# Ledger of designs, part 7: VH-VL binders against Protein LST7 (LST7)

Target 1, 242 residues: Protein LST7 (LST7), of Saccharomyces cerevisiae (p53237)
Amino acid sequence: MSSTVISLAHFCDKHGPRIISVTQSAEKGTLGEELLVPDYPTESYCESCLLQFPEESTRSMRCFIEDVPFITTQYSSIRYQLLNSIIKRAFSEETMIYDNMPFIFFDDLRGLNLVIGFKLYDENARGNERRYCFILTVDSRSHDDSMKMLSEHWNFIIGGFDKMIAYIKNIHKSEFLGKNKTVENNLETLNNNAFIGSYLRANKSKFGRNLVSLTDDKFLFVRIHKWNSFLLHTVMNENKLP

## First folded at step 7 (VH-VL; from b5 with heavy chain S31D)

Design c2
Fold by OpenDDE, look of step 7:
Structure c2 (fold): chain C 242 residues (1-242), chain A 119 residues (1-119), chain B 111 residues (1-111)
Amino acid sequence: as target 1 above (242 residues)
Amino acid sequence: QVELVQSGAEVKKPGESLKISCKGSGYRFTDYWIGWVRQAPGKGLEWMGIIYPGDSDTRYSPSFQGQVTISADKSISTAYLQWSSLKASDTAMYYCARQPYEFGWFDPWGQGTLVTVSS
Amino acid sequence: DIALTQPASVSGSPGQSITISCTGTSSDVGTYNYVSWYQQHPGKAPKLMIYEVSKRPSGVSNRFSGSKSGNTASLTISGLQAEDEADYYCSSYTDSDTLVVFGGGTKLTVL
């Protein structure tokens, strides 16, 4: 069965391409418990990689839409290796993925993937920027079916990601300007233009920061979860891929 | 200028313990990985493992897991490679190198430490 | 140990262009753009020449270039000079338990 997954990933100063969150759907009428209690990977996470929910002890979030459970976790235990491979490939491509231009790749192992990237200014990061991307993964070997689905829902999917990215950028900007009014020009430049700095250039003391910290929104990942769930539900209901 | 300076050549006997060092300068030592690479005489490069000095996260090649210990002292910007019991087959040049991420390229390299193990 | 496959040796005359290949699998070179090339002169430490398949570090001559097709990465040296005589190693990230793997090395002789 082809499954659709939405992931948030970033390029970590320590780890390189890493998953921050994965939103998945479970079978209708179930609780999706298998997705809520993933095994801990042996891989380490840093502050920048952290998925944080308002409840400190919670590492996953669940909601229901029309009796379908949607779960967001730091990683997918079932598809951990696959998703990691996808993310690493996504960030290995020399594409303009950070200007909200969609990037699509497909292979027999990783299925069809739609990638939309964005950057946030952060003086505590290498190159003074944090790089992120949302990835829609259709885990299917049928390229035609996957592409058809994407084509039919293209505006909806792209629009959805764009809205989410815009929201993140806006709240980040507000947070940043509240603290550093003098660097407003740099923030705008980074958000609108290509890479300004190099991750290889670390002349200042840097440390990890996650998206909650960058946006000062403790509910950010809740919002992302809800949005991703909505997107997945809509796409899945309109086009049930066998 | 970013530089890695390694400890001097070592001559040891089988069964002896050894700890060699790699000191970084010209950059924030805790922000980059340090990798160790072995090169036996007349042979190619072999990846041994890496350490992130910021939190001492360490990864080993399966071939070297349990054979060596990689560590770091961030207070003095120094990484270490050590053996509890040397073998003749450990005779090689050992390089440390900076790595920007968990996986990727090495730049710059240390000058290397020659370890000779002979009875 | 799993290694990337390189020719044992290549040779060229001054001014010529030579290419060194590095062949891996879909679990390394074939899937990811995390290929690096290193130059090593006798008795010296390796030096990074190319990273991420085709990017040059600062200070590296533009005579050195990198590319990739399928499971094979290539280092091209144009305008071959005597100083280019060295051993060259490719490296790549892998999906295996070995994060980084090196090629067997190629000895370049300038005739």
Scores: ipSAE 0.725, ipTM 0.863, lowest interface PAE 0.8, mean pLDDT 87
Fold by OpenDDE, look of step 15:
Structure c2 (fold): chain C 242 residues (1-242), chain A 119 residues (1-119), chain B 111 residues (1-111)
Amino acid sequence: as target 1 above (242 residues)
Amino acid sequence: QVELVQSGAEVKKPGESLKISCKGSGYRFTDYWIGWVRQAPGKGLEWMGIIYPGDSDTRYSPSFQGQVTISADKSISTAYLQWSSLKASDTAMYYCARQPYEFGWFDPWGQGTLVTVSS
Amino acid sequence: DIALTQPASVSGSPGQSITISCTGTSSDVGTYNYVSWYQQHPGKAPKLMIYEVSKRPSGVSNRFSGSKSGNTASLTISGLQAEDEADYYCSSYTDSDTLVVFGGGTKLTVL
């Protein structure tokens, strides 16, 4: 099992920091069945927390790259506690910037983590914004090896995350403009600014919205899965951490 | 103004049932958690549990799991804390408080409900 | 009962600065910036003074400030006033089944 994991997390208006998806790799030549999650009640998740695939009954996605299985699930069945701890810390940091600025932290418990945050405008959310972050986790006790790996693949990793975030922002913008043609000039400013007013604006009815809804892309999480798999595969092939 | 108003003081005997209330106003009641906190006489604050009135999602402290029931009626913006059988050790001030998320800070607080259980 | 560790009491003279400590573990205060401080006057409900280690709610005096180092969070009250005499409680998120834990409380006396 790979020590490297990519997660997508968000700050839920109800739950606080929550994982939306986790992409993991299994051992070459296996099916990676241990990474699959059992059936779980979806009613326990609010709308904004949901991982949605085109087929509503699908709760996980698997692909193979050079005989290595990559699996995306709502949460990690093996690393659930660890990843929850990581995202809670990530969103608790005062220095978190939502303009694609990388944030790195590491410790003996949580390994090395690279976090890149971004925001999407949504009038149906608290403060009229949804907050997200991608997290690359290297679950290794060797901080030196982890840092070396990150350093060697820095541009590739950061470039990958930037590309994903840019894609999400662009399709979100398109969806938003499709519904709100009169606000085109303000959308870019709203998405690029860290804070655009009172966080607790409550003049309108608020409700949960997931990323599929926000982007009107039913295949969004499929795309994220594919990109995460590619990213992990590339990093793992060049630097196998013991 | 955001406010939580709790029901009045209660005097009960051991074995009796009790349900106290916390009514929220000045905000969307369904969009925030309500937590309950116990404070025994001369003692500190104890977290009991929380409820999300929007869907009635409820979480308990292990120490209070099975000992009390937390519920809510969103139609009247009211949360409840209830006992099926009171004990003398349940004598305390009980506070409700608003939480923005499943965990974090409490603001504002209700004025508290004093529950006295004695033979 | 699981609780964060606070000094039982602290005292100061008007105009002085005092600090109240709140010590937890790596499973709570040491890892997360989800520390809150509450002021409680006798016979009154607690009032939020600090949240997320160092943030002040609207209406709270700038004399109150919060910080954290390691497993210890601190509340500092500058320019101590008679009205500051109260009990102070810290709280934190935890990784345990107890989502939120409180400190034992600190009685602040203004001399």
Scores: ipSAE 0.777, ipTM 0.879, lowest interface PAE 0.7, mean pLDDT 88
Fold by ESMFold2, look of step 15:
Structure c2 (fold): chain C 242 residues (1-242), chain A 119 residues (1-119), chain B 111 residues (1-111)
Amino acid sequence: as target 1 above (242 residues)
Amino acid sequence: QVELVQSGAEVKKPGESLKISCKGSGYRFTDYWIGWVRQAPGKGLEWMGIIYPGDSDTRYSPSFQGQVTISADKSISTAYLQWSSLKASDTAMYYCARQPYEFGWFDPWGQGTLVTVSS
Amino acid sequence: DIALTQPASVSGSPGQSITISCTGTSSDVGTYNYVSWYQQHPGKAPKLMIYEVSKRPSGVSNRFSGSKSGNTASLTISGLQAEDEADYYCSSYTDSDTLVVFGGGTKLTVL
């Protein structure tokens, strides 16, 4: 069972810091079923906080790389409280400035954490923005071991996060430009129907926005899962780097 | 201007019920938590619980769970704190305050509602 | 069971700087930067002075500053004035069902 995970989190307007997804590995040669999350109540989750796969009944995603299972869920069944503590600390750090500049923090309980924050525009969010971060967590009792791993993979991990963030920002920018044109056109073309305009405005203010909606990409979390699995696999396989 | 205005002072006897109010204005009431804070005479501040009026999600401090009811009517931008049976030990100043997220800071505060419970 | 410790009182003369401490644990002040400070004059509601350890809301004088080291947060008031005489409370997020906890308060006396 791996002590290294990648999380995606955001600062929810209602809840503050919340985990959206966690990608982790299981023992090579197993199916990793101990990491799969059984059905859990989502009635207490807001829409912006939920991990959404294309099929609504799907709660976990699994893939295999060189016989190692990688699993993405809303939370780790064994490390949930620890990861919640990590993101609450991460979003409170002064160095969280959302300019794709990485930072790290370490303590004996939360391990070594590499964090990169980013923002997306959302007119439905407080301040018209949603704040996110990717976090690589090395949950090790040894600072020296964690720093060794991070120093060997620094450029790779940062580059990997930067590429995924750039992808998300690019497809969000494309969707946002298209959506703004549609909303503007609807208001202009429906100007003589105030009821429809009022309904759309009220409906828009009722719901938070998920990353799937912000990007118009129902496979976004599948892509994040596969990319994070690739990053984790490379980091864990130190024999490929001298 | 963001403002929280509370109902007036109350003088009650033990065993009576009471419902005090906190009306928000100058912001979208359903987008922020309203917290309730107790201050007994000559004592410090004590968090009682919070409500998110947008969906009525309500959380209580363990010390107050089952002792009071926190509610809101979003149609009139008002939160409430209610007792079914007051005790003399409920004598205190009660503040409502706005919080930006479930454990955020308190700003602004209401002016307070003094509740006096005596026989 | 979880409390933030403040001194009961502190005093200073006009023009001096004073510091009020707020000591917690690694479950709150020591790990997180969600500390706030409130000023309360007698008979008045509390007023937010500092949030997120060191940030000032608009309208709060830059004589008020906040900092944190280890498990202890500090509120510093420079150029002490008579109107600074009040009770001061810290608060912090904590890893518990309580979520937010207040300190016991510190009475500042301006001599």
Scores: ipSAE 0.750, ipTM 0.881, lowest interface PAE 0.9, mean pLDDT 84
Fold by ESMFold2, look of step 9:
Structure c2 (fold): chain C 242 residues (1-242), chain A 119 residues (1-119), chain B 111 residues (1-111)
Amino acid sequence: as target 1 above (242 residues)
Amino acid sequence: QVELVQSGAEVKKPGESLKISCKGSGYRFTDYWIGWVRQAPGKGLEWMGIIYPGDSDTRYSPSFQGQVTISADKSISTAYLQWSSLKASDTAMYYCARQPYEFGWFDPWGQGTLVTVSS
Amino acid sequence: DIALTQPASVSGSPGQSITISCTGTSSDVGTYNYVSWYQQHPGKAPKLMIYEVSKRPSGVSNRFSGSKSGNTASLTISGLQAEDEADYYCSSYTDSDTLVVFGGGTKLTVL
């Protein structure tokens, strides 16, 4: 199995840091079925934390690139505790400032991690924002070997994360502007202070929202899966630490 | 503005049951965790567990799992800590406190409920 | 159980600065920046002074500051005043089912 994975995580209002998705590869020529984990605990996740594919019963996704299977699930079967530790560290780093500026950290336990954080506006979230990051994790005992791989793919990985983040932000902005135009139009129609006050208070209820809902794109996680699979395949295909 | 108000001091015998309360006001009670912290006489602070009143998601420190029950009634913005059978070693001050996420900081704290268990 | 180590007591004179340490491990303070500090006067509930290592909630004097280095977090109180005499506790996220652990507490005496 691959020693390199890509994760999407967020800082949940209820839970703190939580993994939303993990993309990893299986051995070339296999079907990767051991990484498909359809029975995992979902009751511990709020709506904002869940990985949602278009078919609601589906909890994992697989594709093949040059006979290598790539699988996206909500957690790794044997790396779950380690990935949770990685995101708890990542969101606590002073350099996590959510401006698409990448940062890295390394230790002997958690390996080398490249992180890019971003935010989305959401009036239903505490502080009116939801905080996310993409993380490339290289699970290697050798700092020097991991750094060599990262330096050789630096621009490619950062560019890849930036493109997916820009896509997410753009379709979220489009969905947000559509809703705000509707609310703005309703405010003009209901130009009564009592009605406007009640209407605005109803829109301030705090609850978790999924990225699918925030973007109005039921295929969002399929797109993330395919993009992350492409990024991993490119990094692995150049004979770097998998 | 944000306040947690706890029930009054209790004097009990070993083997008796007890349920103490923590009522929140000035914020949306269902949107934050309530944690319980024990302080034995002359001792430090000890995290016992938490509850998210919005869905009753409850977590316990391993030291307290099976020893107490944490619950909440969101309709009256109140969390509870209860014992089915008190021991003398349960004599302590018990605080509730609000946490922003499952391992977040504690702010504000309730005033505390002193529980004394003696023969 | 997992514990954070604090000195049992520290003392200082009015106007001086003092520092209280909170030493953990790579499973908590050494890896994560989820450290908080609490002040407790006798007979009173604890009060949050610092969260996330160095952040001050509104209403807390800027005489209180926090930092960390390696496995040790520090609370610094500058311009020491008589009312600062209290017990001080650190807390941290930890890689365990406990989730949050407190230090043993430090009694600050203002001489």
Scores: ipSAE 0.751, ipTM 0.880, lowest interface PAE 0.9, mean pLDDT 85

Design c2
Fold by ESMFold2, fold request of step 9:
Structure c2 (fold): chain C 242 residues (1-242), chain A 119 residues (1-119), chain B 111 residues (1-111)
Amino acid sequence: as target 1 above (242 residues)
Amino acid sequence: QVELVQSGAEVKKPGESLKISCKGSGYRFTDYWIGWVRQAPGKGLEWMGIIYPGDSDTRYSPSFQGQVTISADKSISTAYLQWSSLKASDTAMYYCARQPYEFGWFDPWGQGTLVTVSS
Amino acid sequence: DIALTQPASVSGSPGQSITISCTGTSSDVGTYNYVSWYQQHPGKAPKLMIYEVSKRPSGVSNRFSGSKSGNTASLTISGLQAEDEADYYCSSYTDSDTLVVFGGGTKLTVL
């Protein structure tokens, strides 16, 4: 079982920090079935927290890269408590300022974590913003080995997260440009993070929104799955390189 | 302006039932948690539990599970704390407070409801 | 036993700075930055002074500040005034079946 995983999480208005998706790998040559999650009811779940694939009944997405299976699910059955603890810490860190600057933290229980946070404007969210992060987790208590792997792949991982975040922000901006020019100014302020304080509050109806809705991209989580699988595969294959 | 207003002080005997209230105004009542906090005479604050009025999701501190019932009527923006059979040890000040997420800070607080249980 | 430890009392003279500590474990204060501080005058409801370790709500004087180091969070009151005399409670998220715990409280006496 691979010690490295990638999570997407957000700060839910009702629940606080919640995992939206986790991408994990299994042993080369296997089908990775231990990482698949069973069917579960989702109709009462918070809309903003749900992992949503184009086919409504799909709960897990799997692909193979050079016979290594990569699986993306709503939660990790193996690492559930660990990852929930990690995101509660990550969103509470003072260095989480949502400016695409990465930060790391390590402890004996939570391993080594590389985090990049970002925001999207949404008038239906409290504070008119939804807060997200991508996290690469090395689930190992060996700080030196974990840090060596991370330092060898630092620019690659950060560049990979930056590209996915930029994609999400761009298609979110495009969705709003198709609806309202006035919101364009607020979107640029929020997405740049430099002008968030200039936005004035409105008493709008507040409810959760899925990332698919915010981007108008029903394949968004398929793209995230494929990209995260590529990032993990590259890190695993190059882990032995100088 | 966000405000929580609680029902008035109560003087009761052991074994009697009681339901006290907390009415929210100035915000969308269904979009935030309401927590209940006990303060025994001369003692500190104890978290009892919370409810999310939007879907009635209710959580209790293990210390208070089975001792009280937390409920809400979202049509009148009101949360409730109730006992089926009061004990002398239930004598305390009871506060409601709003929480932004399930383990968030408490702001604002209601003014408190003093419950006195004695023979 | 999931509890946050505060000193029972602290004191200071007007104009001085004082600090109230709140000590937890790696299951709460040591790992997470979800610490809040509440001021309670006699006979009154608590009032939020600091949330998320160091953030000050609107309407709270900038004489109040919060910080954390290791397993200990701190509330600092600068320029101490008579009106600051009150009980102060910390609270934190914790890794347990309970979600939120309070400290035992600290009585601040202004000389």
Scores: ipSAE 0.741, ipTM 0.867, lowest interface PAE 0.9, mean pLDDT 87
Fold by OpenDDE, look of step 9:
Structure c2 (fold): chain C 242 residues (1-242), chain A 119 residues (1-119), chain B 111 residues (1-111)
Amino acid sequence: as target 1 above (242 residues)
Amino acid sequence: QVELVQSGAEVKKPGESLKISCKGSGYRFTDYWIGWVRQAPGKGLEWMGIIYPGDSDTRYSPSFQGQVTISADKSISTAYLQWSSLKASDTAMYYCARQPYEFGWFDPWGQGTLVTVSS
Amino acid sequence: DIALTQPASVSGSPGQSITISCTGTSSDVGTYNYVSWYQQHPGKAPKLMIYEVSKRPSGVSNRFSGSKSGNTASLTISGLQAEDEADYYCSSYTDSDTLVVFGGGTKLTVL
């Protein structure tokens, strides 16, 4: 079982910091069935917390790269407590207020974690924004080895996350503009402040929205799974951490 | 203005049942948690549990699990704390308070409900 | 019972700065920035003074500030005034089944 995991988390208006998805790798030559989460209580999730795949009955996604299985689930069946703790800590850190600013923390229990946060403005969210982060977790007690791995693959990892975040932001923006035709005429003047202002003007009821809804991309989590799998595979093939 | 108004003081005997209320106003009642906090006379604050009125999701402190029932009626923006059988040790001030998320801070607080249980 | 540790009492003269400590563990204060402080005057409900370690709600005096180091959170009150005399409670998220825990409270006396 791979010691490296990629998680997508968000700050839920109801629950606080919560995991949306976890991508893990299993041992080469196996099916990774132990990582699959066929059933979980959905009552503990709100709309904004939900991992949604195009097939309604699908709760997990699996792919194989060079005979290594990669699995994405709502949560890790093996590392549930650990990852929840990590996410809560991640969102408690001040660095989460900055978009795409890498933040690293390590402890003996939680291993090495790289966090990259981003925000999506949403008039239906408390504070008119939703907060997310990608987290690369190296579940190892060796700080030096973990840091070495991270350093060796820094540009690749950061670039990968940046690409994903940019994609999410772009399609979110497009969705927003598509619904607000009046804003399209002022696109040239849409700076971050103007964009925020447009969101603030809508006295709409606050309710939960997941990333699929926010982006109108029903395949978003499939894309994230593929990206994460690729990232993990690349990083793991070059540096096998004990 | 966001406000929580609690029901009035209660004087009860051991073994009696009791339900006290906390009504929220000035905000969307279904979008925030309501927490209950006990304060025995001359003692500190004790977290009892929380409820999300939007879907009635409820969490209890282990110390209060099975001892009380927390509920809510979102139609009237009211949360409840209930005992099936009061004990003398239940004598305390009970506060409700708003929480932004499951383990967030409390703000604002209700004015408190004094519950006195004596034989 | 899981509780955060506060001094029973602190005192100061008007105009002075005082600090109240709140000590937890790595399962609560030490790991997470989910620490809150509440002021309670006699016979009154608690009032939020600080949330998330150092954030101040609207309407709360800038004389109140919060910080954290290691497993210890601190509330500092500068320019102490008579009206600051009250009980102060810290709280924190915990990794245990108890989601939120309070400190034992600190009685602040203004001399």
Scores: ipSAE 0.805, ipTM 0.897, lowest interface PAE 0.7, mean pLDDT 88

